# VH-VL binders against Type III pantothenate kinase (coaX), part 3

Target 1, 235 residues: Type III pantothenate kinase (coaX), of Pseudoalteromonas translucida (q3ijv0)
Amino acid sequence: MKLLIDVGNTSLKAKLWQNEQVQACDLNNLPWHAITHVIYACVGRSELLNAILAQAAFNSISCFEAKVTKTLGGLTCAYEHFNNLGIDRWLALIASFTLYPNKACIVVDAGTATTIDVLNCDGQHLGGWILPGLDLMTRSLTQNTQRVFDDENTPFTNQLGINTPNGLKNGALVATIGAINQAKPYLNDKNTQIIFAGGYGSLLQQQFKESIFDPMLVIKGLNYWYELDENSNKL

## First folded at step 4 (VH-VL; framework fv_cosibelimab)

Design b18 (from co1 with heavy chain F55L T57K)
Fold by ESMFold2-Fast, scan of step 4:
Structure b18 (fold): chain C 235 residues (1-235), chain A 121 residues (1-121), chain B 112 residues (1-112)
Amino acid sequence: as target 1 above (235 residues)
Amino acid sequence: EVQLVQSGAEVKKPGSSVKVSCKASGGTFSSYAISWVRQAPGQGLEWMGVIIPILGKANYAQKFQGRVTITADESTSTAYMELSSLRSEDTAVYYCARDYYDSSGYYLDYWGQGTLVTVSS
Amino acid sequence: NFMLTQPHSVSESPGKTVTISCTRSSGSIASNYVQWYQQRPGSAPTTVIYEDNQRPSGVPDRFSGSIDSSSNSASLTISGLKTEDEADYYCQSYDSSNHYVVFGGGTKLTVL
């Protein structure tokens, strides 16, 4: 089995991959006897990750850091300087490309920032947008104006706001929906699959018929990154 | 601290309706869903449905569709579960629970104290 | 829809380790996160494990969760058993196809 680790800004997420499925992982009792590979992605430093990598080394287990490349198994990065694309975006693209072969995809990761990436049916990444996430959009206006205020009890909806908290919350959601819709013309493909990940991914998925919410998209990307990278580099 | 406080015990006649309240404090009410779960005496937990205030939508277990209505009032941070056409089989403790649906697909992280509803003649 | 099956009861001595299983009847147990709830007599349930293997703040590390795809089961393991661990334990997952929260039947843990 593979140990898959995604280190974000505030947390470390770890899962096992066995029999083509994601499985739970107990960091205090990792099954080193059954783990064959550790695949990880990280933003910044993590003492916990370093401890896990040290344990892997002690048990003679190979560790691989997922990195952005110009091409990977039929997938091509749009960025001129591919190293500048965030690793989580690359992993989400890899997972989408693998899970929905030969389908155009719009990949949305709705976290602290909302990222929108456009992938054509031939595996060509066309580019994307980075927006403030829903909470950050809301906070930016409440912190920068005396007349705009937030209310914890106000939901995000797509309706016209008729008071300030509704206007603020719904404006953030509608702007995000609009950005996603604006991505569609770049593909001009009626069979486009929209895939959501991240903390607000479930909320956004409700706004788009036949779209998918996959909270494990980035983690799945780690496994597929390894499979595609190792297979293409085998002699 | 997040707390869910439910209304008090009720005794109802067969064929009537009951409306149980669940008031949330200490957290962002609209960012979480509220699920309702019941437990008949000596029995297990049975999910009834959920209100997702952030979407303004409720979903119900098939068994309760047509009899249960779950609503939320943002101004008072209160969720409600109304069950109609009561039968003796509806005698149970009814729980509300906060549901963190964005990360785990319905993780019930805080529970109310429960409301005993007794249906008797 | 699917069902989650737990043993009706388990019993073990203080200081020992007990494991409670939760088996999914159709579809993969790994397709959706599994949570575990503890319910002591006369009390509301409380969460002891969420997202398969995570512990809420305040839950001792004696409690752990795991998933076994070969048996299509989740497990709650409690080590160093104490009398206060006596309770009913429920597993719970989510049916994404039908938008249902699914509970296991519950397991009564007796510490004797």
Scores: ipSAE 0.000, ipTM 0.418, lowest interface PAE 17.1, mean pLDDT 85

Design b19 (from co1 with heavy chain T57V A58P)
Fold by ESMFold2-Fast, scan of step 4:
Structure b19 (fold): chain C 235 residues (1-235), chain A 121 residues (1-121), chain B 112 residues (1-112)
Amino acid sequence: as target 1 above (235 residues)
Amino acid sequence: EVQLVQSGAEVKKPGSSVKVSCKASGGTFSSYAISWVRQAPGQGLEWMGVIIPIFGVPNYAQKFQGRVTITADESTSTAYMELSSLRSEDTAVYYCARDYYDSSGYYLDYWGQGTLVTVSS
Amino acid sequence: NFMLTQPHSVSESPGKTVTISCTRSSGSIASNYVQWYQQRPGSAPTTVIYEDNQRPSGVPDRFSGSIDSSSNSASLTISGLKTEDEADYYCQSYDSSNHYVVFGGGTKLTVL
């Protein structure tokens, strides 16, 4: 089985991959004798990741760091300087391409930042947008003005705000929904699949008919990255 | 800190409707869904449906479609479950539970105390 | 559209270890997180395990969760059994295709 590790800004997520399925793992009791490969992505420093990689080395298990490339299998990155695309976005694109073959996709990862990526049915990434996440949008206004305030008990809704906390929260959500809708014309494809990941992904998913929420999208991308990467598979 | 407080027990006649309330406190209403789960005497937990207050659009288990209505009042941080055309088989304890849906799908992290609904003959 | 199957009852002596299984009828058990709830007589359920193997604050480390893909099952393991552990235990997962919360049938744990 493979050990899949995604180190983001706020947390480390780890899962096992066996028989084409994501499995839970206990980080305090990893089954090293059954693990054949460790595949990871890291956008920040992690003492926990370093400890896991040291344990893998002690057990003579190969570790592979996922990287963005210009092409991977049938996928092509839109960025001229592909190394500037965030690794989580690349992994989400890899997973979407693999899980929804021959479908145009809009891939939304709604975390601290909200990313929107557009993938055509032929595997060509067309580009995307980076927005502040829902919480960051509201915090930017409350931290930078003394007239605007927030209330943690106020929900995000698509309604018109009738007080300042409603206006802040709902404005953030409506802007995000609008950005996702603006991505649709780039594909001109009625069979487009919208896929949500991230902390607010399930919230946004409810606004879009026949869309999918997959909290494991980036983790699945680590497995498919390894399977598609020619260099890793030549070992 | 986080609490879900439900309305009191009710005794109803067959064919009538019941509306159970669930008031959330401690900052729980904003980014969370509220699920409704029932438990008939001596039976297991049965999911009825969920509402995400932010969207006002509920989702119902197939068994309850057509006679359950779940609503939310954001101003009072209160969710409601109304069940119509009551039958003796609807005698159960009805729970509301907070759904932590913005991370791993749905996971019910806080539960209300339950409301006993008795459909008497 | 899947079901989660648990044994109806399990029993074990104080100080011993018990394991309760939760088997998914179709699709992979690992496709969605599994949670475990404890319900004592006359009480609402409380969470003992979330996201397959995580413990909420206040839940003793005697409680652990695991996933076994070969049997397509999740398991709740309780070591060092105490009389206070006597309760009904429910597993729960999520069906992404229809957006349903799915519960197992529940397991009655008797400590004797």
Scores: ipSAE 0.000, ipTM 0.429, lowest interface PAE 16.3, mean pLDDT 85

Design b2 (from co1 with heavy chain V50L)
Fold by ESMFold2-Fast, scan of step 4:
Structure b2 (fold): chain C 235 residues (1-235), chain A 121 residues (1-121), chain B 112 residues (1-112)
Amino acid sequence: as target 1 above (235 residues)
Amino acid sequence: EVQLVQSGAEVKKPGSSVKVSCKASGGTFSSYAISWVRQAPGQGLEWMGLIIPIFGTANYAQKFQGRVTITADESTSTAYMELSSLRSEDTAVYYCARDYYDSSGYYLDYWGQGTLVTVSS
Amino acid sequence: NFMLTQPHSVSESPGKTVTISCTRSSGSIASNYVQWYQQRPGSAPTTVIYEDNQRPSGVPDRFSGSIDSSSNSASLTISGLKTEDEADYYCQSYDSSNHYVVFGGGTKLTVL
């Protein structure tokens, strides 16, 4: 099995990959005897990641850091300077490309920031947008505007706001929905698959017919990054 | 910021054992590896082994296997190196050093001040 | 197992440039990072170069590291030599096959 690790700004996420499935793991009781590879992505420094990598080395387990490249298998990065694309966005694109072969995709990761990436059916990444996440959008107005306030119990909906908390929350959601809809013309493809990840991915998925929510999209990207990279190295 | 402070010099008889301590401060102890490296008078650096405190995993150079034991106490942020069956050729300065690891291997980023162990009858 | 081989000693005049080599006996020098440590008499080693060519904070830019795959060696280069650069220098890498930290034999730098 593979140990898959995603280190973000606030937390480390770790999962096992076995028999084409993501499995939970206990970091205090990792099955080192069964782990063959450690695949990781890291934004910033993590002492816990360093300890895991050291432990892997003692068990003769190879460790691989996922990096953005211009091309990977049939996938091509849109960025002129591909190293400037965030690793989580690249991993989400890799997972989408692999899980939905020959399909145009709009990949949305709705976390602290909301990222929208456009992938055509031939594996060409066309680019994307970075927006404040839903919470950041609402917080920016409450922190910088004396008369705008939030109610913690007010849900995000797509309806017109009829009071300040409704206007604030629903405005953030509607802006995000609008951005996703604005991505569609770039593909002009009736078979486009919209894939959501991140903390608000489930909420956004409910707004789009036949879209998919995959909370493990980035983690799956680590596995597929390794598989695609190793396959390309055979010749 | 990060400091490794070792125990004081020791004089030991042949056949005895010595246990040297290395206390870490200013950084995270548990998730970094701690290596032990010795240096005989006028000689080069020789790696003895290391421990990863969070997992309790230790690895030893073949030359020292069976004579060296490296342990760690996370509650006191202290690593220990015990060398048994001491011989005169074990006279050396013993260093602890903190290891940083990524997929490319270990490097030692902070060193202790060293502990002189003299083995004489 | 592999060995890292350094010259036993090098010497050069103040203000000149010196280069210390570190040659790997088997396997590619590029397969694992190389570090360089400076040790003055009576002191613990300190890192002057890590990850082939990176300098820790406080190390002057006169110190640089490089890798040459054609000679299977790493090099530490010190420009504008000063008397305080006089020390023993050790290269170090990692052997992934046995999980061992490997040191070079050390080079005594004399500034005269």
Scores: ipSAE 0.000, ipTM 0.509, lowest interface PAE 11.6, mean pLDDT 86

Design b3 (from co1 with heavy chain V50M)
Fold by ESMFold2-Fast, scan of step 4:
Order: C-alpha cells, then structure tokens, then sequence
Structure b3 (fold): chain C 235 residues (1-235), chain A 121 residues (1-121), chain B 112 residues (1-112)
C-alpha cells in the first residue's frame, strides 16, 4: 500500500491507498510492514512530516515529493511558470482528469482559500482563480468594520440577507457561486463536470445540480501523480 | 534557533555504565531522529545509533548492539544514550546530533557540544 | 556494508584551491547522498555540504561538493583557502542495507 500525505492547508492529512481505494490512517500506528511507498506534498515545513519520512527511511521505504510539472500524462498545466501553481491545485486537477476522463471539469477546492480551476476535455488546464474562503471573506469585514458583525449560529445560504449576519454570510456564498458560474463560459461544454473538495465543498456542491463532492480529491491526486510520473517509477 | 545541550563530563570504572543526555530546544525534538556519534582521542567519527522519538524506534550500529541503548523522553525533549560494560577503549567524546533523513540518506544538521566520557580505574 | 576512504592529510597555501576525496569501497557513490563535516580542534563538527553539493546557510560559496561516478568518489573543494579553513574534514554517507550512517576516516587540512 501507499501512504499519502498532504501538508500545508490547515493540517497534515494522511491516508493509505490500497486496492484502488483511500483508507483511514492512524499516524500513531502506521502499518510500516505493508507500506511500499510514501507520496507527499507540502507547501511549507512540517516537523511531523519529517518524522514520518525518517521512519519510512528506517523501514527502507521510498518517499516521493509531488511536484507541479508542465505536463503529466495527458494533462497540461496552464501556467507559463508552472512551478507557481499550488501543488494542491495540481493534485486536484490530476485526480479530476483521471477520475473523469474525457470530461471538461471545473475543480473547486473550498478551504482557507477557495480555488477554481478550469480543465478542458482534452486535458488542457485553462487557468483558474484564487478567492478568499468563506470564513476569510466574513472575517475580513468583521475585523475592520464596526457596523458589520457575525453570528456563529447564522448559516451560509443563497438568500438575500435581511439582517447583518445573514447579509455577511450569504454575500460570501453568493460571491463564490458567482465565480464558479463565471468559469463555465471558458469551456463552452454542456457536459462539464463540477467537482468540489475542501471543508466547504459539500456546502457548495448543494448549490450546483449534478456536481460531485470528493473530500479525498487532493489525496487521490497524490496516488495518481505517482502512477503517472515516469521519474517516480524509475529504479 | 536549534540547540542541542548535552550533560557534563563523566569518569567511569571499567565494567560500569554511563548515561549521557541530550536536551533539544524548541519543537525539533519529537519530529527528527537523534543520532549518537562518538570520537575517541585523536580518532575519527563513529556512528553508534539513533532514535526517532515520536515513534520510539531505535537502531544501533552492529559494533554496539547489545551494549548501547538509546531512549527519548518527549515530555522533556531529551534523548539519552546509555553504554554498558565500559572498557578503556570507550574513552571518547560522545555527540548527539539531529538527524534529518529522507529516502536519500542521513543528514546530521545540528550537533551537541559533546560529552567527554573517561573510562579508567 | 561499505567503507569511505579519505586521504589522511592535505595541505595548501592561503588563496589556493584544495580538493579532498571520499571513495566508496562497494556499491555506487551515487546510490546515497554524501555530506561533509568540518571539525576544528576542541569543537563539535559542523556541516559544510549536504546532499552531495548543497551548502547550509552561512557556509561560504568557496566550499563546493561533487560526485564522480568514474572514480566512485565524492569530493569537497575549497577555493580561496583561508587559515580558518584549517580543520579535520569528514565525509559521510548511508548504508541502506543496514540503516547505518558511514563516516570516512577524516582528512586533516593544513593551510601553510
């Protein structure tokens, strides 16, 4: 099995990959005897990741860091300077391309930031947008505006706000919905698949008919990155 | 700032044991391996073993297997190296070092100041 | 298991360039990364090169590392020699079969 690690969102996420499926992982009791590879992505330093890599090395297990490339299999990055694309976005694109072959995709990862990426049916990434996440949108107004306040019990909805907390929360959601809808014209494809990941991915998925929520999208991307990267399979 | 601070010099009799401590500052302790390396007077560096504190995993060089025990206490950020059945040939400066390892190899990036252990009667 | 062999001593004048070799007895030198440590008398070792050719922050660019597969050796090169470079230098690699750290015997650099 493979140990898949994603570092650099709000926490370290680790999962096992076995029999074409993501499985739960207990970091305090990793099955080192059954792990053959560690595939990881990180946007910064993680002491816990370093400890895991050291333990893998002690058990003679090869570790591979996922990196953005200009091309991977049939997938092509839109960025002229591909290294500037965030690794989580690249992994989500890899997973989307692999899981929904020959489909145009809009890939939305709704975490601390919300990222929207547009992928055509031929594997060409067209680009994307980075927005503040829903919580960050609301915090940006409450921290610097005395008349704007939040109520922790107020939900995000797509309705017109009739009080300040409602207007604040719903405005953030509606702005995010609008951004996603603005991505559609770039594909001009009636069979476009919208795929949501991240902490608010389920909430956003409810706003779009026939869209998919996959909380493991980035983690699955680590496995498919390894399968597709020719250099990671060389001895 | 990464700093490893070792216990003070020791004088031991042949056949006894010595336990040297290595206290790490900051959050570097639990997440990195700690290696122990010794150096006899006028001689080169000799690796003894290592521990990964977060997992409690220790590994020892063949020459020291059965005589050395490396342990860690995460609550105090302290690693220990205990060497038993001491001989005059064990007279050396003992270093702890922080060990960064990936699939490529061991990299000792920060070293303690060293602890002189003298074995004489 | 393998050994790393270094010359016992090297010497050179200030301002000149010196190269210290580290030869692996079995298996390819390129199979595992090589690190280089500097040890001045009375001091703990410090890293001058890691992962074959990388320099830690604070190490002058006069220090460089290289791998030569044809001689199965790693080399530490110090250009523009200064008296403060006088020290013992150790190469180090990893024995993946036993999970052992392997050190070279050390080279005494004298700057005359």
Amino acid sequence: as target 1 above (235 residues)
Amino acid sequence: EVQLVQSGAEVKKPGSSVKVSCKASGGTFSSYAISWVRQAPGQGLEWMGMIIPIFGTANYAQKFQGRVTITADESTSTAYMELSSLRSEDTAVYYCARDYYDSSGYYLDYWGQGTLVTVSS
Amino acid sequence: NFMLTQPHSVSESPGKTVTISCTRSSGSIASNYVQWYQQRPGSAPTTVIYEDNQRPSGVPDRFSGSIDSSSNSASLTISGLKTEDEADYYCQSYDSSNHYVVFGGGTKLTVL
Scores: ipSAE 0.000, ipTM 0.475, lowest interface PAE 12.5, mean pLDDT 86

Design b4 (from co1 with heavy chain V50W)
Fold by ESMFold2-Fast, scan of step 4:
Structure b4 (fold): chain C 235 residues (1-235), chain A 121 residues (1-121), chain B 112 residues (1-112)
Amino acid sequence: as target 1 above (235 residues)
Amino acid sequence: EVQLVQSGAEVKKPGSSVKVSCKASGGTFSSYAISWVRQAPGQGLEWMGWIIPIFGTANYAQKFQGRVTITADESTSTAYMELSSLRSEDTAVYYCARDYYDSSGYYLDYWGQGTLVTVSS
Amino acid sequence: NFMLTQPHSVSESPGKTVTISCTRSSGSIASNYVQWYQQRPGSAPTTVIYEDNQRPSGVPDRFSGSIDSSSNSASLTISGLKTEDEADYYCQSYDSSNHYVVFGGGTKLTVL
């Protein structure tokens, strides 16, 4: 099996890949005897990742860091300088391309930032947008008086706000919905698949008919990156 | 900046035990393996054992199994190496070192200054 | 269990190139990464090469590492030899069968 690790700025997600499925793992009791490869992506520093990589080395298990490339299999990155595309976005694109072959996709990762990426049915990434995430949008407007303007118990809805907390929260959601809708004309494809990942992905998915929420999208991308990468030494 | 600081020199009698400490600074202690390596006067480096504090995993070279115990206290960022049943041939400088592994490689990246343990009668 | 064997000593004049070998007694040298450490008298070791041929930040290009599977050996090569390169050099690898860190016996480099 493969151990798949995604490190963001504030969290580390780790899963096992076995029999074409993502499986839970206990970081305090990893089945090193059954793990053959560790595949990881790291945006920020992680002491926990370093400990896991040390354990892998101790057990003579090969580790591979996922990197953005100009092309991978049939997938092509839109960025002029592909190294500037965030690794999580690349992994989400790889997973979307693999899971929904020959389908135009709008890939949305709704975390601390919300990223929107457009992929055509031929595997050409067209580009994307980076927005503040829902929480960051609301925080940016509360300044030093959150108790006056922001109630953390106020939900995000798409309704017109009739008080300041509702206006603030719902404005953030409506702006995000609008950005996603603005991506559609770039594909001109009625069969476009919208795929959501990230902490607010489920909330956004409810706003779009026939869209998919896949909280493991980036993690699945690590497995598919490894399988597609011609430069990896696969022992 | 990562730094490993070891306890001071010790003089021990044959048959006694010694416990050497290694305090890490720079916030990397729990997540990296810490190896203990000794060097007898004029001799080479000899690996004794290894611990990953966050997982509690320790392993020892066969030569030292039964005599060496490596422990870690995450609250103080300190690793310990205890060697029992001391003999004159255990006279050596004892080093702690951090095992580093990332996309750029695997190596012992930071070493303590060493602790001289003299066993004499 | 395997052993790593190095020559006990090597010597060479300033400006020349020296090569220090590290031979694995059983199993392939390529099965595990090889590191090289430099130790000056009275000091703790420092890394000059890791993962066969990589240099840590601050280590000059004069230091290089290589693997030769046919002789089952790793080599440390130091070109443009300087007096400050005089030190003991240790190779190190990992034994996956027993989960041991294995050091070579060390090579004393004399620059004269």
Scores: ipSAE 0.000, ipTM 0.443, lowest interface PAE 14.6, mean pLDDT 85

Design b6 (from co1 with heavy chain V50R)
Fold by ESMFold2-Fast, scan of step 4:
Structure b6 (fold): chain C 235 residues (1-235), chain A 121 residues (1-121), chain B 112 residues (1-112)
Amino acid sequence: as target 1 above (235 residues)
Amino acid sequence: EVQLVQSGAEVKKPGSSVKVSCKASGGTFSSYAISWVRQAPGQGLEWMGRIIPIFGTANYAQKFQGRVTITADESTSTAYMELSSLRSEDTAVYYCARDYYDSSGYYLDYWGQGTLVTVSS
Amino acid sequence: NFMLTQPHSVSESPGKTVTISCTRSSGSIASNYVQWYQQRPGSAPTTVIYEDNQRPSGVPDRFSGSIDSSSNSASLTISGLKTEDEADYYCQSYDSSNHYVVFGGGTKLTVL
């Protein structure tokens, strides 16, 4: 099996890949005897990742860091300087391309930042947008504005706000919904699949009919990155 | 996958303070709140308060206001609950729990193992 | 400011169905989600139902939740009772007026 690790800005997510499925992982009891490869992506420092990689080395297990490339299989990155595309966005695109072959996709990862990426049915990434995540949108106004405050327990809805917490939360959600809708004209494809990932992915999925929420999208991308990368499979 | 691991049992004198830790792993610390819930021997669950780490804001049940302080350290994914002016009535198992925060509402989806705090002379 | 009231205890035979109620003292039970937690002696609580009627992964489909606005109550129903279901069960909701998590008093389920 493969150990898949995604190190984001605030957390480390680890899963096992076995029998074409993502499996739960106990970091205090990793089955090193059964792990054949460690595939990871990292943004920022992680002492926990370093400890895991050291254990893999001790057990003579190969470790591979996922990187953005101009092309991977049939997938092509839109960025002129592909190294400037965030690794999580690339992994989400890889997973979307692999899981929904020959379909135009709008890929939304709603975490600390919300990223929106547009992928056509031929595997050409058209580009995307980066906006503050829902919490960052609300926090930026509460931190820097005396009269804007958050009721921490107010939900995000798409309704007009009738008090300051509603206006704050719902404004963030409506702005995010609007941005996603603006991506649609770039594809002009009725069969476009919208795929959500990230902490607020489930909330956003509820706002779009026939869309998919896949909390493991980036993790699945690590597995498919490894399978599609010619260099990683040679030795 | 997601786990909350609490510090070990404590024995404290009346009038002292106790600080219990709760380390989260396997999930995104900033995308949820952490609630603290206690349970006296043979009694029910009693909510003490919560913190939302991304905002650094905490709110407390009226009964504990002035005595409880809940803090979080995002760099270590650890929440803390400090209870001061301890009385024998504060003898209880103290739990941290992830207070799942999204547009759908709030529920305590993962619980720590509990920390027994005994207040005796 | 509202309270959630549960029966102190319920009992039923193996294989039968039991229902535990949770009644809200003021305001509508449907105004806020209700969760249900199971606690065995010496263990931390675990979630068996969240958001009124959803089951976490790994919880058997014998467990179900429902809301009855007419009686202003939520119910946890456990069918096909097994001895391992013997535990304390707590309902929990949220009070929007004070932003408090509110627990019911708990119900001891005995399987005889």
Scores: ipSAE 0.000, ipTM 0.379, lowest interface PAE 19.8, mean pLDDT 85

Design b7 (from co1 with heavy chain N59Y)
Fold by ESMFold2-Fast, scan of step 4:
Parts: sequence; structure tokens; C-alpha cells
Structure b7 (fold): chain C 235 residues (1-235), chain A 121 residues (1-121), chain B 112 residues (1-112)
Amino acid sequence: as target 1 above (235 residues)
Amino acid sequence: EVQLVQSGAEVKKPGSSVKVSCKASGGTFSSYAISWVRQAPGQGLEWMGVIIPIFGTAYYAQKFQGRVTITADESTSTAYMELSSLRSEDTAVYYCARDYYDSSGYYLDYWGQGTLVTVSS
Amino acid sequence: NFMLTQPHSVSESPGKTVTISCTRSSGSIASNYVQWYQQRPGSAPTTVIYEDNQRPSGVPDRFSGSIDSSSNSASLTISGLKTEDEADYYCQSYDSSNHYVVFGGGTKLTVL
């Protein structure tokens, strides 16, 4: 089985990959004798990640850090300088391409930032956008004068706001919906699959019919990255 | 529920221009595109163009390129179609229609009542 | 761009089933959604089928749509034909390469 680790700005997520499925794991009691490989992605190293990597080394288990490349198994990165594409975006693209073969995809990761990436049915990444996440959008408009204020209990909806908290939260959601809709003309394919990941992915998925919410998309991308990367054993 | 209400019938001279309005009610105007479709007497439906109000972008059919201008005013929830250099062949009923778009498709779901434009001396 | 071709007219008796075809001249019919509109004399069109085979609220289930990739065509099928179904029917698709809304030439349905 593989141990898959995604270290973001706010948290470390770890899962086991076994029988083509994502499985839960206990970080305090990892089954090292059953683990064959550790695949990870990180933005800045965490103490917990360092401890896990040290345990892997003690058990003679190879560890591989996922990196963006120009091409990978039929996928092509749109960025001229591919190293500048965030690793989580690359992993989400890898997972989307692998799980939905021969389908054009709009891949949305709705976390602290919201990222939108466009992938055509031939595996060509066309590019994407980075915008503030829903919470950052609302937070940026709260003023010291209390002219624009938030009520933490007000939900995000797509309706017109008729008071300031509704206008603030619903404006953030509508702007995000609009950005996703603006990605569609780049594909103009009725078979386009919209895939949501991240903390607000479920909320956004409700706004788009026949779209998919996959909270494990980036984690699955770690497994498929390793399987597609011919050079991972040349450390 | 969405309704599209168009301006009244027009009689125009050849060489003049006509501007037809389409007012949306039901509070969904800014989230959709508005298409313009005409129908000459006894003939089929002919698409002229579309506007996406929130972006201010318009796309036009090749036949009308250079003669048609489609605009929108979000503050009044009204779309406009202006056709210039009118000919007798432009005599038709002009429809506005809401162009619904979502995850992967576009279609015309609500239509205005139509505006008859007659071009004659 | 492409053309959508429909028969000029079809006729059938009440209670029977009628099918109206819509054939795409170039590119796959399955590349873009197909819609169907009903237009009665003196009225604006109304949607009877959208996105190939979906019915708007209020449209009876005797109206159905289908796509046949082998003939590169879409079809509107009306079962249990009623005199009130007498109208002109238009298919419509989208040419995404030039942001074109393409209509078929229309089919006049006569209920005998």
C-alpha cells in the first residue's frame, strides 16, 4: 500500500492507498511493514511530515515528493514555466484526467484560495484562475467603520442580498459561480465534467448540475502522479 | 417567474434604423444571456446575436455583422437590439429570448412576445 | 458552421406517434445539446425539449427527444398525438466555435 500525504498551509492530510481505494490511517500508528512507498506534496515542511519521513527512512521505505512537470502520462501543463503552477492544482488535474478519461474538465478547488483549471479531452491543460476563497472575499470587505459587516450565522446563497450580511456572503458565492461559468466557453463541450474539491467544494457543487464533489481529489492525484512518473525510482 | 416584455411595433423607411427593447422581470436578468431571433413572414427562425449583460460581450451572426448592435442596461434589466441600414427584407417579427446556461449547455428558455418591424415607404 | 435539416412537413392521425428528424451537416450531432421549440400561429416559440431529451415543467411526457450518432441526427417524438400539438417545430443547436445559435428550417406538423 502507499502512504499519501498532502501538506497545505493550514493542515496535513494523510491517507493510505490500497486496492485502488483511499483508506483512513492513524498517524500515531502507521503500518510501516505494509507500506511500500510514501508519496507527498508540501508547501513548507511540517514537523509532523518530517517525523513521518524519518520513520519511513528508519523502515527503509522510499519517499517521493510530487513535482509539477511539463508533461506526465498524456497530460501537458499550460504554464510556460510549469514550476510556477501550484502542486495541488497539478495533482487535481492528474486525478481528474485519470478518473474521467477522454473528458474535458473544469477543476475547482475551493479552499483558502479558489482555483479553477481548464483541461481539454486530449489532456491539454489550457490554464486557469486563482481567486480569493469565499471566506477571504467576505473578510476583505469587512471595514473598520462597520459600514460593511458580517454575521457569522448568515449562509452563502445565490440569492440577491436584501441586507448587508446577505449581500456580502451571497456576492462572494455569485462571483465564484460567475468565474466558473466563464471557464465554460474555453471548452464549449456538453460532455464537460465539473469537479469540485476543497472545503467549499460541496457548497459550489450544489450550484452546478451533474457536477462532482470529490474531497479526496488531490490525495488521489498523489497516487496517480507516482504511477505515471517513470523517473520516481531514480533518486 | 421570468417574463420578457418587448417594445411595440415599428414602421420604418428603407435606410433608417430600428431599436427594439426587451425588459426582463423576475429578478434573474444579470445571470443570463439574451439572444435576438427574427422571423420573416412565413419563414423560419433566424438567430441574430446574443449579449451577456454582466460582461458586456456580444456575439453576432455573420449575416448581420456590421448592421446589428446588441446592448444591455442592467440597472433597468433591459436588452436592446439595434438594426441599421434597413431594407424591405428586414420586415419580420423580432424576438428576444433568455439564453440559459449552466454546467455544459445553452438553450432559449423564455421568449418575449415579439415585435413586428415593417420596412416600407 | 453547420446546417440543421428538418422535413418541411409531417402529418399523422390523433392518438398515433410522430417523429421529426433534425440532421447536422458537419461535425457530430452529439458535440452540442439539441433543443426543440413549438410555435403555434401568432405566438412566440416555447420550449418542449432541452438538452437533447429533457422536458421543461408543464410539458407532457408524450414529448421526448433522442440523439442518433450513426445518422448524425436528433429526433423529436410525440406520442398520443392530439389536435393541440398542431404547430411548427424547430430544432436548435449551438456551434461553439463561433458562438452561433443554429436553427433547423422548421417542420409543420398537421394532425389529420
Scores: ipSAE 0.000, ipTM 0.401, lowest interface PAE 20.0, mean pLDDT 85

